# Ledger of designs, part 4: VH-VL binders against a6uvu3

Target 1, 145 residues: a6uvu3
Amino acid sequence: MDKRITLIGSKIAKTGNEFIYCGVLEECSECRFKKICHDGLIVGKRYRIVSVRSAKHPCIAYGDGVKVIEVEPSNNFTILIESKKALEGLTLSHSDIQCNNILCKYYNLCHSEGMPEKYKIMELHEKIKCPKGNSLIKATVSTIN

## First folded at step 26 (VH-VL)

Design ac2
Fold by ESMFold2, last read:
Structure ac2 (fold): chain C 145 residues (1-145), chain A 121 residues (1-121), chain B 107 residues (1-107)
Amino acid sequence: as target 1 above (145 residues)
Amino acid sequence: QVQLVESGGGLVQPGGSLRLSCAASGFTFSRYWMNWVRQAPGKGLEWVSSISSSGSYTYYADSVKGRFTISRDNSKNTLYLQMNSLRAEDTAVYYCAKDRTIWSYKYFDYWGQGTLVTVSS
Amino acid sequence: DIELTQPPSVSVAPGQTARISCSGDKLGDKYVYWYQQKPGQAPVLVIYQDSKRPSGIPERFSGSNSGNTATLTISGTQAEDEADYYCQAWDSSTAVVFGGGTKLTVL
């Protein structure tokens, strides 16, 4: 996919970190780096940092400076998966969790619409207390195709 | 001067619904992401939901996904929170908060005075 | 996910320096924000991005963040600084986390 060079706050600038681009601040209107920071990014879209250059540059909006990064669009989702199948880096086939409790606070994480048949586990988070007794863990996953 | 004024709070039964509004003034509302943050009585602050400047993208805390819907009307400078299937744990003061971030690692530079939602049998 | 721990209360004499801590695993790798909330009032941002003050916040407010601990420092503490203070960081690109709050008492 199309990669892009941009800038980000130095503490966010780590390979593998993701962000959602929120737009230009009023402080950026006179910034010499405005074009590099903002051109080509779409408000509301998620990006993943694929490389980071170590040099810091001044930024009026971020006092500890910014770093040059390369980003690509991210297709990450948050879902619940069975804890026994959960290993970071593993590719799994999507399977439905059999539960029709539409009022459950976890319903949308169990029934993520639009998920492809296969996904890769990028990061594991906390286990949740499922009302039906399922052993589930929250995970960030990425679409494979 | 930035001003945010929440309204629509009240007493509801568990399972009920309520719609909160936040009237904004003193800034170009359509340029900024907006947020709801809540505070249960005697407790700390909890982020609830965010909406993009155009209204096209919405984000929710896991505890409210599927029950709450954030929306905005940029022609009226108003932010909304539709709360359905309310539970006792949703009892809180709900604050409207203005976002000032570029890269989604959010913080809130202006807050409204809040509106109280009480969910009780 | 990160949990932010603050002491429940801090007491200082008028004119003394108050220090309010906020602890979390590798918190120095994140930006930390501080909010002041007086009784019955909305929160007010007093420190952003670890150490920056918004316009209108007195110079006696300062912040630092390194290792596992961020600190809000109020030099020359005044009676009007009595409030709850909350630290804030993130646990993901879209989610924020607040500390439990610290009641500052000036006596």
Scores: ipSAE 0.559, ipTM 0.781, lowest interface PAE 1.5, mean pLDDT 85
Fold by OpenDDE, last read:
Structure ac2 (fold): chain C 145 residues (1-145), chain A 121 residues (1-121), chain B 107 residues (1-107)
Amino acid sequence: as target 1 above (145 residues)
Amino acid sequence: QVQLVESGGGLVQPGGSLRLSCAASGFTFSRYWMNWVRQAPGKGLEWVSSISSSGSYTYYADSVKGRFTISRDNSKNTLYLQMNSLRAEDTAVYYCAKDRTIWSYKYFDYWGQGTLVTVSS
Amino acid sequence: DIELTQPPSVSVAPGQTARISCSGDKLGDKYVYWYQQKPGQAPVLVIYQDSKRPSGIPERFSGSNSGNTATLTISGTQAEDEADYYCQAWDSSTAVVFGGGTKLTVL
């Protein structure tokens, strides 16, 4: 994967964390770290932190400073899957949860648009109490190559 | 000074449509992500949608996905929210909110005065 | 999804210290933001990145965040501080999340 070196707020500089790069602030124009902080990232793209350096650097926008990190593009989605299929590291064929209640607050997680045919379960989250009694669990999934 | 002014709110029937606008001034509009946050009468704040600086990326709360569309015209310093298939639960004051964020762990440093949307038969 | 819980109301006498809590799982690992909203007005950012004050916000406002709880503290509370206060964070899965809000009454 195409890895990049950049900076991020020190508090959120943790391996495994994800973020969307939002762009340059006015104050960043005179920052000595502008190049490493901004040039390697694309606005709107999601990245996952794969490593973190220990040293802190000052930042005008973030009072707790920033740390050097290594990141890779993230193609993760959050969806609901059947609990019986939920295992981290497992590859599944995507299928929408069978439900026609468009007013349900979980409808979009059960019927995610633009999902690939197959995905890998990256992380499991909390179980969801489905009003219709389905056994569901929230999961972060990634498109497989 | 930063100024955000919402408009377009009003009374609409369930199933109807409405388009909100937010006129921005006092900062480089095209540099910052923008957001809509709503507040039902007597209730708390709820994030609705966000849009990237160029408009290429949009994000929505699950409650409005498929019904609302956020957009922007940077040449006019204006943010929009197209609201379709409106429901009673969409009744709220809708605020335009500015980002001051490099990374998505975001917050809103300035808010507009809001515009009231009432969905009722 | 991360959920932020606030007490519905807090009451203090003038000059006393008000503390408003915001609780969530591993909230101490996230940046927390606080907004003040007075009746009929738009929200105003009063604390960002857990403990930082925007320009124009009085020094009596402070914030902390550790463990599962963020706290907004108003020392020497004044009548004009009576308002609703909301905590807010960001989650990679849920995006922007607000607490339910706390009504601060100055007696």
Scores: ipSAE 0.806, ipTM 0.941, lowest interface PAE 0.5, mean pLDDT 93
Fold by OpenDDE, fold request of step 27:
Structure ac2 (fold): chain C 145 residues (1-145), chain A 121 residues (1-121), chain B 107 residues (1-107)
Amino acid sequence: as target 1 above (145 residues)
Amino acid sequence: QVQLVESGGGLVQPGGSLRLSCAASGFTFSRYWMNWVRQAPGKGLEWVSSISSSGSYTYYADSVKGRFTISRDNSKNTLYLQMNSLRAEDTAVYYCAKDRTIWSYKYFDYWGQGTLVTVSS
Amino acid sequence: DIELTQPPSVSVAPGQTARISCSGDKLGDKYVYWYQQKPGQAPVLVIYQDSKRPSGIPERFSGSNSGNTATLTISGTQAEDEADYYCQAWDSSTAVVFGGGTKLTVL
């Protein structure tokens, strides 16, 4: 994996946390940490924190300061899966939930576009009460290559 | 100073379409993610959509996904929201909101005055 | 999927301290933001990153966040502070999330 060194707000600088890089603020233009903070990341990409250094540095955008972190690209998705398939660490082949109710608030989570053929369940969230009675659970999944 | 001015709101029938605009000034528009947040009459705030600085990445609330399209023209410092297949529950004041965020743990430091969209037969 | 819960209303006498809570699972691990909305007006950011005040926001406004609860505190509450207040956070699975809002009445 291609790891990068960067900075992030101190409070959210925790191993395992994920974030989307949003880019440079106008206030960052004169920041002495601009290079390490911004040059290694791509706007719009999701990253996972794999390590955190203890030292805190000042930041104009984040009053609590920032910490140096090591990150890697993250390919996680949030979807609904059948409860019977819901097991953390399990690899599944993707299939849309069988439902044609396009007006359902969960439709997009049941029919996520651009999903890979296979994914690994990384984290299970709350069970969803499906209007049609399907037993579904919200899950964070990661692409399997 | 930062200024956001929404326009394009109005009365539309269910199933109809409407395009909102937000004119931005007082900051480097092309550097910041932009957002739409709406508020139904007498109700709370609901995030609708976000768009990255270049426009390459868009995000939508499940309630509007497939019907709404967020876009931007950085040369005109303008944010747009194309709303199709409008429903009664889409009735709300729609606010343009600016990010001040390096990472996705985001918040909105400036809001426009909002524009009212009423979907009714 | 984080859900932010606020009391629908809070009342306070002028000069007294108002406290508005925002509760959510592991909310203390997230940055919380607060917005003030007066009748007929757009929301205004009053607290960011749990406890920081934007320029122009009075010092009587403060914020804290620990455990599962964030709190907006208004010390020496004034009549002009009467408004709706919304907490907000970000979740990787649900994107931007707002609380239901709290109507603060200054008696």
Scores: ipSAE 0.817, ipTM 0.937, lowest interface PAE 0.5, mean pLDDT 93
Fold by OpenDDE, look of step 26:
Structure ac2 (fold): chain C 145 residues (1-145), chain A 121 residues (1-121), chain B 107 residues (1-107)
Amino acid sequence: as target 1 above (145 residues)
Amino acid sequence: QVQLVESGGGLVQPGGSLRLSCAASGFTFSRYWMNWVRQAPGKGLEWVSSISSSGSYTYYADSVKGRFTISRDNSKNTLYLQMNSLRAEDTAVYYCAKDRTIWSYKYFDYWGQGTLVTVSS
Amino acid sequence: DIELTQPPSVSVAPGQTARISCSGDKLGDKYVYWYQQKPGQAPVLVIYQDSKRPSGIPERFSGSNSGNTATLTISGTQAEDEADYYCQAWDSSTAVVFGGGTKLTVL
């Protein structure tokens, strides 16, 4: 995978954490770590931390400093799936939950836009009480390329 | 100094549309993510939408996804929120909020005074 | 999804210390931010990254975050500190999350 090196606030520098890169601050313009922090990342992209180095470095943006991390683009998103199909590690073909209640607070999770044809279930979360009686569970899924 | 001035609020019927604007000044607008946050009368704060500095990436709360569209014109230092298919529960003061962080849109360091949107039949 | 829980109201006498809690699962592993909102006004950032004060915010405002609870502390509370206070965090799945807000009354 396309891994990159960057820096992030020490408190949130943990393997498995995700973040969206937002770009360069004006304060970073003269920072000696500017290249390491910014050159390898794309503004707006979501990244997952895959490794963390223990050493801390000073940062004007993070009072507790920053740590060196290795990251990869994250293709994870959250949806609702039928409970009977819910198994971590399983690959599924996407299909919207059959429901026409556009006023339901879960409608967008049941009918997520831009869903890939196939995804892998990465993590299961809480069961959702569907007003129509569907047995649904919240899941983090990853796009299969 | 940083200034954010919202406009475009008003009364609209359910199912109607409205377009909000936020005029920004006092900082390099094109370098920062921008956000909309709303507050229903007598209620708490609710994040609505975020847009990247270039406008290439947009994010929405589930409650407005598919109905609202955030956009920006960096040449005019202006943020927009197109609201379609409005519902009664969309009634709120809508705030324009600036994001400062470089690692994620985690917080808002400056807010506008807001513009009121009332959805009622 | 993370949920942030705040007490609906807190009362304090002038000059005393006010403490407003914000609770959430593993909140200590996240950065927490606090906003002050006075009636009819826009929110104002008073604490960022758990304990840092923006320029212009009085030193009597402080913040901490550990375990499952973040706390906004106002020492020597003054009448002008009467306001609603909101905690806020970020979740990669749900983006920005606010607490329900706490009304601070200065007696």
Scores: ipSAE 0.617, ipTM 0.813, lowest interface PAE 0.9, mean pLDDT 91
Fold by OpenDDE, fold request of step 27:
Structure ac2 (fold): chain C 145 residues (1-145), chain A 121 residues (1-121), chain B 107 residues (1-107)
Amino acid sequence: as target 1 above (145 residues)
Amino acid sequence: QVQLVESGGGLVQPGGSLRLSCAASGFTFSRYWMNWVRQAPGKGLEWVSSISSSGSYTYYADSVKGRFTISRDNSKNTLYLQMNSLRAEDTAVYYCAKDRTIWSYKYFDYWGQGTLVTVSS
Amino acid sequence: DIELTQPPSVSVAPGQTARISCSGDKLGDKYVYWYQQKPGQAPVLVIYQDSKRPSGIPERFSGSNSGNTATLTISGTQAEDEADYYCQAWDSSTAVVFGGGTKLTVL
């Protein structure tokens, strides 16, 4: 997978953290780190931090400074899965939650479009109180390639 | 110097549609992500939608997915929110909010005055 | 889905210190932002990146964030500080999240 070196705010420079790159600020225009910070990323893309260097560098936009990180494009999705299937590290075949209530605020998480046929559960989040009584849990899943 | 001016709010019946606009000035509009945040009467702030600087990426709260569409015209320095299939719970003041962030750990440094959307029979 | 919890109300006498908490799981690992909203007005950013003040915000406003709790502190609270205050963060799963808001009353 394509990895890139870039910078990120020191506080959020942690392995495993994800972020969406949003682009260049006006104050970045004359920054000596502009190239390493911005040129390697695509606006709107989600990235996952795979490594962090310890040294801090000054940043006009982030007072805590920035750290050098290694990132890769993130292929993670957030979905609802049945609680009984919820185990971090487990690979599952994708299946929409059976529900026809299109007005439910969780409908899109239960019926996520663009999901791969198989995914790996990366992180479990909170259990969702389904109005229909389904035992569901929010999960971050990653495409299996 | 930064100004955000929302417009397009009004009274609409359930199931109806409305299009909000936000006119931006005082900054390079095309550089920044823009957002809609709403506030129901007497309630708190709720993020609605975000759009990337070029408009290529859009994000929505689950409560509005499939019904609302955020867009922008950088040549006009204008942000839009197309709201379809409106519901009573969509009743709120809708604020245009400017990003100031390189990464998604974002905040809104400037807000418009808001425009009221009332969904009622 | 990260949830940010604020007390619904806080009261303080003029000149005293007001503290408004914002609690969330691992919130200390995130940047927290605070907004002030007066009746009939739009929110105004008063603290960004946990503890930084935008230009024009009085020095009596400060912020901290550690553990699971972020705190907005207003020292020497003035009558004009009476407002609703909202904390905000970003979550990779749920995007932008606001606290429920805290009504600060200056007695």
Scores: ipSAE 0.813, ipTM 0.938, lowest interface PAE 0.5, mean pLDDT 93

